# Ledger of designs, part 3: VHH binders against TBC1 domain family member whacked (wkd)

Target 1, 363 residues: TBC1 domain family member whacked (wkd), of Drosophila melanogaster (Fruit fly) (q9vgl8)
Amino acid sequence: MATAPRSLDTISLCSTVSSCPDRNGFYGGFQRTDKPKEPLSKAQIIAREKKWLYMIDNWSIYMSKNYKKIRDRCRKGIPKSVRPKAWFYLSGAYLLKKKNPNVYNELLEKPGNPTTIEEIKKDKHRQFPFHEMFLDEQKVGQIELFNVLKAYSIYNPKVGFCQAQAPIAAFLLMHLPAEDAFWVFVSVCDVYLQDYFIPGLEVIQNDAGILEGLLKKTCPPVYRHLQKHKVEPLLYMTDWFLCAMTRTLPWETLLRVWDCFLAEGIRVIFKVALVIIGASLSRHKVRKTCTGLCETLAVLRSPEEHIVEEEFIINNMMRLNLRVEDFQIEHTRQKARRAKQKAQQEAESSGSGNGHRRNMPTL

## First folded at step 1 (VHH)

Design c12 (framework vhh_8cml_1)
Fold by ESMFold2-Fast, scan of step 1:
Structure c12 (fold): chain B 363 residues (1-363), chain A 124 residues (1-124)
Amino acid sequence: as target 1 above (363 residues)
Amino acid sequence: EVQLVESGGGLVQPGGSLRLSCAASGRTFDDYAMGWFRQAPGQEREFVALISWSGGSTDYSDSAKGRFTISRDNAKNTVYLQMNSLKPEDTGVYFCAADIYSGSYFEPWEYDYWGQGTQVTVSS
């Protein structure tokens, strides 16, 4: 369902690669940043670093009595020096690692499912093809990526391996040592993106309906345009959700979104999606040029640069003013709708008719 | 980035009123929660009042409740503190502070941007 570009397609689109990596290790591609200016003064950065280190040192107290402070600090952006440790704590990976000493190494010693292992080998070379960790098949990053994905496929055999997991694992390895990255990855797959990677795409289909319901509430003209041209959400949102934006957003925006994602969960991915959709299609003149499915998808798959800038995304996420209750209402509504639709299809397959329970309740 | 400039301070008699203004300049104002803090000679900065970035929520110190009102005008990039029934204990330098996407913060060290302050003196 996802139409993610391959490493070859990415290289073909951008044939020019710099001989020097940027601050973040990128030699090229859309995630390379040529002017990585820090908007905060050195004094402000140090102050934020001290606040984060204090919160981490007192993590249990903040988690139980002052989680709003953690959330708000994530929304402001985690300092680069503290981000790996903050993500390790935010995800709960620190507890998973503590409870499971040597488990990662034990998983690596197991042979795993042969079919799954071959699938992983095919996908590992496709991740961040312009990044210093993954440019060369012999690089430590490629070995570590294979190890994390192999270990997870054995740790959770119900999932095994899904192609969308590879960019997430690679992204985490750019920030964390392999064992730490593994436990954050376990948390992301099993908690944040629970059941997303199970065959059948049931959860992502449900979430597609939730996204539509939220869009109907937040931007009715855009919702009507998508409905008119039969633009199914899975055609544009699948990669955004399954990969947690890792293949979609510019680097600095991606880091800010993940700071929020690890604090507030999947609701952040919904909000980012709503901002991208709304900003891309809110103008009547733009919708008028999108005469059908293909034109609309082209806009959604290649949003204008300003729409995916970090401040634009973060500011507009906050302005949506969606509450937790709004998500719960849409989740309940969509789950009921899908359950009714499935029951109707099963009833028709078994030869059950309409009207019995409504018109003859005594039978 | 935001720069803050306070005005409206002065000398008043007990029971008097003052309206403080905080003019913000910079790229964005509507994304910042705004707070007022005060500092008496020889003391640390203490919380007075807070208004959210949207203006939809406000909070006050116990000493300010019922006497002070915080408001904002996003079109003018300005935050106001209306102070009524002033007491000698209200004497101090009043500082405007800004913090991006903040919740309810009462601690001065949570604010990223500060004005230079404006003196309020209530004669005893």
Scores: ipSAE 0.014, ipTM 0.456, lowest interface PAE 7.3, mean pLDDT 84

Design c2 (framework vhh_8cml_1)
Fold by ESMFold2-Fast, scan of step 1:
Structure c2 (fold): chain B 363 residues (1-363), chain A 123 residues (1-123)
Amino acid sequence: as target 1 above (363 residues)
Amino acid sequence: EVQLVESGGGLVQPGGSLRLSCAASGFTFSDYAMGWFRQAPGQEREFVALITWSGGSTDYSDSAKGRFTISRDNAKNTVYLQMNSLKPEDTGVYFCAADYFLSYDYESEYDYWGQGTQVTVSS
């Protein structure tokens, strides 16, 4: 039987909080794990840990000659004990840190943009409010979160600060010391989610169109339902993409998705989105109950618990019949569509004439 | 139109064997995971076995493991359930079901269902 659906649109705050944190540091909230999952055997865990440590010790060779093995091991899930180091290497942050000695500390010493700093201060207290690192302003996690976001706003002044960045930075700080977390964060913002956070949020609008095209290919009935009820992708996918699922998925699923995301990039976020959309709306029975925009959004923002379970997401993501070329085709189509829309808007603005008198010549 | 047609059921003595078949049409069979479920009179439908779209992975209920084998032939659009060492407790209507999103034993989430085939294990 399917369990009750989990919220995917916001951090669901519990009215009751446990006196003891779970194994991941959560006192409450939708990411707290109340029941254990069936674990891998101790022997399997040790074997996977040894494989990862060997791979990291020989990282350059694997990156250049055998990336498929890195990818495949990420898809199986990185062991908890080695995950922080693996993420540091997967993101390329270890190279960024080596090439930029003391840069993080130098950025922290700078005053920054006063308006941006004030925005960071207002937002930092909202991240993972039931996690032991971020429970209140006295916790070191909130100080580290402020520091990482401040440093980045100075490092990349074209972006400054975007509210969606805060959950990503906080998530990374749960796994890595502040300076290491900063360099992973730089890689995520500047490479994986390139240009996402530039004012105007143009890239996410383009990616919404790509997602729509992929959905038309992979699940035409769901695509038609969304078109019929004018359910624009930005209404449900914006939080998923801008925050890289950090505000969306149950904790264990989020870790598994990020293992894949750091190996394979933004295509993982697209695939996870397609699985959530398809699994939620593929059945005609469910679409019949979604008589309009609001009902459809409610389903997409609160899918059944089994849909966001780690094995369900990972297995269905991997089975999607989508190749790299399918993403390239949709990107090309969307780029052409955006160019055409821009040209049309420019023609309309330059072609608009005002007159208080119209005289038409008569034959 | 989508159809799943089960066959191979019947009466068998305890300790005997049966091979169930399920012929699929009206969808891209090779893109769907296939499951077998059973229902005894007055009981809820129970998961029996699952095979992924490629045949690369299988899963079984505790009661089926070691006795039943699920397999598929994507060229023939058919899934099979080989049942060995049958017990009276295995009596029921056996259903095949197709699932795009690999819902495992979550029966309510399967996309397409057959009408079932009766299996009776009795002396």
Scores: ipSAE 0.006, ipTM 0.238, lowest interface PAE 12.5, mean pLDDT 83

Design c3 (framework vhh_8cml_1)
Fold by ESMFold2-Fast, scan of step 1:
Structure c3 (fold): chain B 363 residues (1-363), chain A 124 residues (1-124)
Amino acid sequence: as target 1 above (363 residues)
Amino acid sequence: EVQLVESGGGLVQPGGSLRLSCAASGRTFSSYAMGWFRQAPGQEREFVALISWSGDSTDYSDSAKGRFTISRDNAKNTVYLQMNSLKPEDTGVYFCAAEDWYGLYYSPSEYDYWGQGTQVTVSS
């Protein structure tokens, strides 16, 4: 059974929510940080903070000549105190903000599309119901969430608003002032998750095929199980990819994944997905109990706690034997497959100038 | 998930005919595209014929076109390859293969399920 639903239209409230927020402002739910871990000494944390601040002060040089060091430091985890500034730089939002002075405020002054604005208003209350910033609709967090989503819908009218964008915007607002969060959000939507939110969801359908190909390569028994029970990837991976794991992972794990995501892009989301799928279904005993579509989806939509723990996800993501070329091969394969299917469908839809239809009985 | 067993191979004279059968075990046979491939001595596996999950689409290698016919019976979980006007160049081990119905695949590397193969020899 699903313990925490990964639905964009409903978040189940726990009947035993704690009255006290944890150190990160959560009262309860799947993102509560009830297991404080600090394996690094204070001196080690300070040393890492200094290295990050130096790197940020020399950002253009590191990005152009020493990107590997940025990537490796992201994989080790960004210190909590410098994470917001690091994300602002990693995403390129610092350049977007610098190039577009006052644009965020100008967008907020515009009325926007009335239908889109109504959709945003309806959806915003579903984000992070257990976090103190979002418990009251008059709280600053709720106002800022509306503003970021409204501004983006005007900034990119081709997209407007997609429900999956709300948890991403809310997540960023927990780390960054509204204007900075907006520019990181623009980068995430327009670069990292390019074209994901355009009506029709064509890109995510293509990426579902890529995920299947990668799974066939990395865990053939699990791939075969999913094929046997006709478990289409869109049934379990859509929320993971469209929301960049923001509705899926516990807080500490989500932070570590985003450290990597902002450095390495969508490949990180694929790797995390492969770890969740593989770890959830790799044991023959588990697959034997998953007698069909429904049972298999229940397992994938509610992975065991240990599978989504910080160290488990990061270590297993790093141990996947996947190179950049493996993603390129699958992308090329899926693009060719979709082009072939489109050409065949278009050929089948062709008719004569006088309305003769090939599928119509002559008799 | 699906197990494939070929039959119908044998020795024939040039100009002869053979019908190969591939029996599939499994309740999802009708959702798979099916292909026939062959491997001649000292050569790699090559495409012969392909049929979609529904049977509505078929395709053939240039050497097979006009001489071979692929068909399927989803009620019997079986795919057939009718081979007419056989030539010595048709000699080889013939393999039945199955893959997800979403596409039509021409490369052996695209197929997940394979039979053991059946020998076809065309000689005097």
Scores: ipSAE 0.000, ipTM 0.096, lowest interface PAE 20.6, mean pLDDT 80

Design c4 (framework vhh_8cml_1)
Fold by ESMFold2-Fast, scan of step 1:
Structure c4 (fold): chain B 363 residues (1-363), chain A 123 residues (1-123)
Amino acid sequence: as target 1 above (363 residues)
Amino acid sequence: EVQLVESGGGLVQPGGSLRLSCAASGFTFDDYAMGWFRQAPGQEREFVALISSSGGSTDYSDSAKGRFTISRDNAKNTVYLQMNSLKPEDTGVYFCAAGPYYDFLSEDAYDYWGQGTQVTVSS
């Protein structure tokens, strides 16, 4: 039997579709990472695990007197074996669960808002469609995802459900039992991403302005390019922020970013965004090919593989020369701008009503 | 036309000092972070030092820390690298580079590169 002539490399750089999940439970190439090179010895891993367990056993003292040590250890990456417990403590979920025994189960027994439940049912199967836990509605992950989202919609009815919450809940369920995942999810939605999911998108609009101001400081030519082509931040950063990078970053990078995110909050998401924007558009040759909105947006929505690699993101994020004051200045500026815009919109709405024709009195 | 011109290289004995200069033209210098990279014979290009657009922030490779100082004069469109306590291992071609983003140490982050200036540290 004849074999085809060799016209291509026998080693393919293209993702081969796999019928089996990888080491992290993913099928195909979606959010898959090749088996990472192990930079740490087994002895080094064990040493880091022991340090994390000691820190957790003395959590209150570290939180009050030595938070820098928690932060620094998160930046190095949390060992795989202790990551779920570390995330549970970092988020404050351990206190939420302790204060609210059986509340998760009580929420699940409630019927919930029918419209919200229907919305959750439509979105639950869209999360990580190539992960073994979420492939179909009979898998435990799909049931647990529905339960976490339903419970949260009842727990915080002002939010109910937002589609961006589903990938966050699914991601947490890959690491934690459902009840623990629920309390981490509550903390993420109510504290870390406070008010992000309330109808109207006011907070994300404010944060879009903060991102622009920080970009102007850190990367002025890229900032000018975005302004010139009217590339509004909401067109590229909305999913990055609302989903806390869960739909953006490859798996190993996402884990490292979340290690930092749970320690340092939303500032980490801003820093990751600045790294992606800067690395994607820093080169003049790339900006030259981006002649308008569509070309620029395509680059930002599909960053090159090397830009979203674990060490690249973490190292460049840590090197950003941004002080807490830089975030505070931009927050204050954007809050004032939004308040002024809202006042102007309210004045315009009132003016429309006052324009009604008045009947003249006959006397 | 964008141009970066390095000067100040030469032959120096171990323990000596050199001051490198990089004169920039053809772009808005004040908007760009400036870096120094070097390439030793038979080796890949490596990062040496970085300075922010305002000059308020600097970063150094481990080999440069405590011995080298990067500075800039935005009025003169010039970046400098003061090199003290030079070692034979510092021998190489030194390049200045301009990038719009301060905190990227990747060569891909830099829009503009100079032609380089030779530094030789030997007896």
Scores: ipSAE 0.000, ipTM 0.426, lowest interface PAE 11.0, mean pLDDT 82

Design c5 (framework vhh_8cml_1)
Fold by ESMFold2-Fast, scan of step 1:
Structure c5 (fold): chain B 363 residues (1-363), chain A 125 residues (1-125)
Amino acid sequence: as target 1 above (363 residues)
Amino acid sequence: EVQLVESGGGLVQPGGSLRLSCAASGFTFSSYAMGWFRQAPGQEREFVALISGSGGSTDYSDSAKGRFTISRDNAKNTVYLQMNSLKPEDTGVYFCAAEYDFWSGYYTPDEYDYWGQGTQVTVSS
């Protein structure tokens, strides 16, 4: 269950439903946690809570002068009790809310684009169907989810609504009151995942190329396997990036990844993707069973349980020999490749002016 | 084609020492983690030691810690296993193995792509 894709058949879903929710509110599904990991000692949890509360009380100084401490503490995992407030501050939503009093309520009063509103209404029932907040249309979570997505579609009409936004908004609503969740959501869509949700998927197509270059550097045997079987990144990475792993990872792993994502940005999603790809296909035994595109995609879309465990993902993400410069190099390569493609197309379209003249009828 | 060729095995008395070598060819050696595994008669291959592609990280099985040292010479495309204070329980066929160094920590046989043919180590009085 923990390794299953979020989209499951109704029959399969029914077989996993419990009468009681887990500690996180899940009655079933792949994000339900039946066997919790050994927690930190109470003393360790309290110490980390105190450090986080002090950092939040002194947020501006930490953001400007001690950012490394924020980053390091996010990588260790934010204590459950302070996580919502930490995410609110990490995302910059606290400033957005302060600068825009009553704007969320004003957006909710507007009618919005009727086509966009219908799209949102169709999608809200698909988000976390086994979570106590979203079990049915009468639950507060579905009402709040509609409100957040409607408000955002009016706030940023260039984007409107993209189906990938719904699991992100629902995930945030599981942690934050609706208005606070809205401002975190605005930051995620407009800053962290900038331009990802604009129709056409241009940004993620560029990022697919960056991911390929990073894979070639971090795990060449896996890169060669994907090239051999023509496994294009958009076939497996699209949901991972557009939904910021919310439909992909077990619950505790997802929380740890988002702790890092809000501190370090999209580079975290790239690193998590590289760990999933590398760990899933690094073993020769696994690659032997992947005789083509379909077998390889099956492995990538349903990684083994141990690969998506929280400590495995976080530790291996940190062990990747990737620095900010490596991302800059790949970005530069993609920019140069696009410039070369444009130059070649322009050179091919630049007229040999003799052709048209010679084809004109002679009188 | 990738090839790993082990050497240095033999018969030694308890408390003795042996130095195993594994010569690698057909790949960019410094980009591969190297492992040593052993197989006792009638048993599965078990982990002995590993070294990262750069040589900056090493790890050992509990039975090898303090007695064995893994090292590598990237200029010579060779990995070594220095075995000291050998015990009868160390008897077995010793294999070197290579896997691309995606991350340090390849501890099971199924994690390695490339294997040598093995070299026999016998510790007997």
Scores: ipSAE 0.011, ipTM 0.356, lowest interface PAE 9.5, mean pLDDT 84

Design c6 (framework vhh_8cml_1)
Fold by ESMFold2-Fast, scan of step 1:
Structure c6 (fold): chain B 363 residues (1-363), chain A 125 residues (1-125)
Amino acid sequence: as target 1 above (363 residues)
Amino acid sequence: EVQLVESGGGLVQPGGSLRLSCAASGLTFSDYAMGWFRQAPGQEREFVALISWSGGSTDYSDSAKGRFTISRDNAKNTVYLQMNSLKPEDTGVYFCAADEYLGSWYDLPYEYDYWGQGTQVTVSS
């Protein structure tokens, strides 16, 4: 499996781009697929579409009294035709938009924080550079992407802009009109990935510890391998979590994971991470070739194709049998660990007489 | 040096039972998923049963389901295969295999790190 492209020159783009897009609008890149999708029968697709439309028409009742059915249907995969509307409802964006009918346009009219706007403008990395919406700087998708990120930076000035937000916003724009995509994006950043994008990386550092604890429980040999070679979770999980897998997974798998993510939250990203880590390093033969940090990271950053196939990820994520309680236990444990670490750092700074503590995020 | 030593094979009549054992040495047994494979005369090795490193998860071939039970004792570094309702087609050399695997929540690969020499099981008169 290829990682998301980070550097793209015009010559390389032209030489790798197909003349025709795939079924999902990709002219090239790791998320393009030339394999025919084995479709559900037409009757089965229609049946699933009708069930989703009925749930949406009765959304408040399902949310309050039958959430299990929403969850189960997300795990089966949302039909392509209904997915944008389903994501709009799952995220709660429909309520946010209803409560704020002209706020998106009002935010776009504001100048914003000059430094933040300059940072958004200077982000030259093209999101989904091989997708028809983002192929070149003249495409409407690039304009809409700037608008969504600008609007959000004004809507939530505490966060402003973080580069990891760009692929999420771009991904949503591939499914939803700009204003609807904006409200889903607001929910994702403010609720699902709460405080992830605030300077300091405190939440993701805590979640790195949670991932380690869950990995120790589910994959002890792999956990020991990572510990032995000092493979810190932030070195491989940061992009997975901050971008909600948008730069990591093949397209069909990414859609299935987001169907689950919007229903069940960040626990889905943890489960997907555990499946990728475990499946990639489960074999002794593979670990034997990973003699250190760099070799191990190379494997984790380029998982084998079969590991990131949609049914493999979804089925193995469900098989983990991790309960909400397991996440709560690890969260409590990591919170205590970080509090103890902070107390020790404060004691050291007061003892030395230096007085100034500056925790700069390490990337 | 890693060794897997199978025992408990023999001659049994159709409908009979046998319990195979595999003793492991030279490895951290609790880190390994353990499997049983068999090879009939003139045929390729086929999967029979698997157990995760903790014993919390098992998997069986269609021919073994309902008749065979795999279990392990991590304190004794031993994996077992209890075979009931044996049929002539169960005849073959039974091999113990060890692989570092995360358990039942992954699709099972049939490539294993270590193999025993096998124990003969014959189901006949």
Scores: ipSAE 0.000, ipTM 0.255, lowest interface PAE 11.9, mean pLDDT 82

Design c7 (framework vhh_8cml_1)
Fold by ESMFold2-Fast, scan of step 1:
Structure c7 (fold): chain B 363 residues (1-363), chain A 125 residues (1-125)
Amino acid sequence: as target 1 above (363 residues)
Amino acid sequence: EVQLVESGGGLVQPGGSLRLSCAASGRTFSEYAMGWFRQAPGQEREFVALITSSGGYTDYSDSAKGRFTISRDNAKNTVYLQMNSLKPEDTGVYFCAAGLEYYSDYFLPEAYDYWGQGTQVTVSS
């Protein structure tokens, strides 16, 4: 027999495949939704749709003078019928497309970097393999995914391609036509996840430190547990941040988190991470069973189903007593810590272009 | 991209030891998680051992725990598998693999982007 998986997350990749897709196009996998969501009344749905369409028709006014209304409506969840258009506007992609009407097609006509193209080809088959768009290489979604990632690698050669980008692009293609998905993807990579995908992964290393500092403030017993057992944040949070939760959360929760993420930015990903960590490890009974690194990682990589339910995540994010200033304080502290580490490493190497390199997990 | 070349395989008696090496060609070795897999005739590739890019975390298959040790030397672009107390059941082609994705699915061959050609390990009966 093949070697047994060590993690429940690993087992989820081997989930049984149904002959029929679910409501969202999934034949299998952990994002298949067989649980019915308690529906809002038809009247409530229509009312929320009308409010969103009005906001979009008056978008510049809302963005400049009434952003809190946009934020509050994102937190309540965007109606499924208007979500693609709302995401297109929230991300600013509508302006990017308007300013660059033929650029996507022009990028696709270019050959690109041969090495980068081969990397994209290898990775695209791993994105949502149980979704109707991506079941096999012949599906239109696989072609569109290749095109979006190729176009971006040419558009931003400083980044080229990073494997974590593929699930983001695939997720957007489930909601938007390819060219629109491309411009939302550009905004996500260049603005929301700024510098995350630059070779060396320096920003995610800094953000790991920020997450630790926020956790120390919000849940000290859990922070102490992770420190005691040498649980490096990059072992559990890297995928959550680099992929913006697209490989982590159940489908309905992922949609709700992205509604918030596009309105409020990376702070949403930090808050979701803090909720998952806190809810998973806050109970003394659970920490007592986590006698080491492996047991703790197993819990963090496979959170209990109720912790990743949409209302649980959203409500607990809103309950976190974190202000913008709290993030700024941790960012400043981490930047200072990283600068000190770099100075020490450079001193030890007897030269800035020569010496020891810190090794970090990569996506 | 990286190219991986395994070495150190061979024929040993039960209870013997072998040290496998995997030499990586490429500038980004220090950014990759590295895994060892093995394949016996008529079986799928199975996970043996894993080490993160920093070396801070290692994991092993149930059959390898306590007997095998994975390590890496990023200055030499090399990953090692020290195999002790070898059993006939350890016979197979041992593959080195490099992956950029940092998922729990590093126990699955599909998680790895680059593979070596393999090195034969035979534990004599």
Scores: ipSAE 0.000, ipTM 0.153, lowest interface PAE 16.9, mean pLDDT 81

Design c8 (framework vhh_8cml_1)
Fold by ESMFold2-Fast, scan of step 1:
Structure c8 (fold): chain B 363 residues (1-363), chain A 124 residues (1-124)
Amino acid sequence: as target 1 above (363 residues)
Amino acid sequence: EVQLVESGGGLVQPGGSLRLSCAASGFTFSDYAMGWFRQAPGQEREFVALISWSGGSTDYSDSAKGRFTISRDNAKNTVYLQMNSLKPEDTGVYFCATDSPLEYWLSSEDFDYWGQGTQVTVSS
């Protein structure tokens, strides 16, 4: 009789299921697509593939002397056939694997933390429930997902396991063999999303402030609307950032965003977020219908289909008049705010200790 | 589908000027950056000039800076290269190129769509 609000996973489970998978292995869910044939010609695809294979064969030279070419090719979209190898190289996972022979297998042989293992077991079945790799607990993908998350929890015990990591690991397993996926996953968690998954959400809380500052610069009317209705960024951006868009974007858009993310880092996630926010709320008529917090969040949590289409996201992300320096300015502002808050906290703690010592036991 | 047609090349004396045009069809021109490249006899294709999708940003090779100007007319689906103070070293086939709606290309390898080219000869 009473129904709780539907989660993204619940919504996916309620979608129409087909008897055959799409070209990406989806039987259903919001990431299934029956979109027309790829708009690029076969000749263009082959040309892009050859360019990528040449770059990979000369990777150290490109990384040291011509990283801008790598970046620009990522922005164009990596061809499907070379994407797994490109992601393996972009992330630095190829070097991590080379430096750590047999480490993945050694981690799998360890028992791990029993509490963490039970958490992983409960969460793994929720990832991509209509994908051919993850349809049920007996599928190889579910076993591999458990193994990658278990291995990482032992590899980095400071983090252990965070539920937001599961969709990232599952997504990588759709593209890479388990051991390669593990090393890309290590890079994503330890480098790209550094400290995001440590208990307390301190890093994403800082990044929420950066997002607000960038939004104030790029779309002041939308920024004012969010401030007026007290729409805090953590209410809509948490899944976007912690899961690196894996639970948010349609499949083809997600692939294009990750092509850019692995080349340019977290700044790509910020740019995608700014496009979603700006495009969803830029029109006065839309803001007028968003009379409060709940109406505004509904729009941001369920953006219109055209806003999350691949060319719209990539084109508008590239059109954002934001440089690396703009992110540095906002980071500096947030660092100053954190220093002020810490100083205030320390002042309160010092004042508390000065005049009121606790009684010593007397019997 | 995508078609690029260059025009405006010819024979010119050193110090002369030429204006190249590239007519684009088969794609949403206003969403794509446009570049000019050239290939001299016995040489590889080299970058000359780039213009962003909006026309708000331009970039030039060191040899083209101060002498060449790239511009575009999105209403006419055309990109232009105004070449002034031409030198014998500017001799080559000039190609118009486009790919995705990226704004900053680094080399000819970054473009997937090319015109047939237009010959520019600077000789006395």
Scores: ipSAE 0.000, ipTM 0.158, lowest interface PAE 15.8, mean pLDDT 81

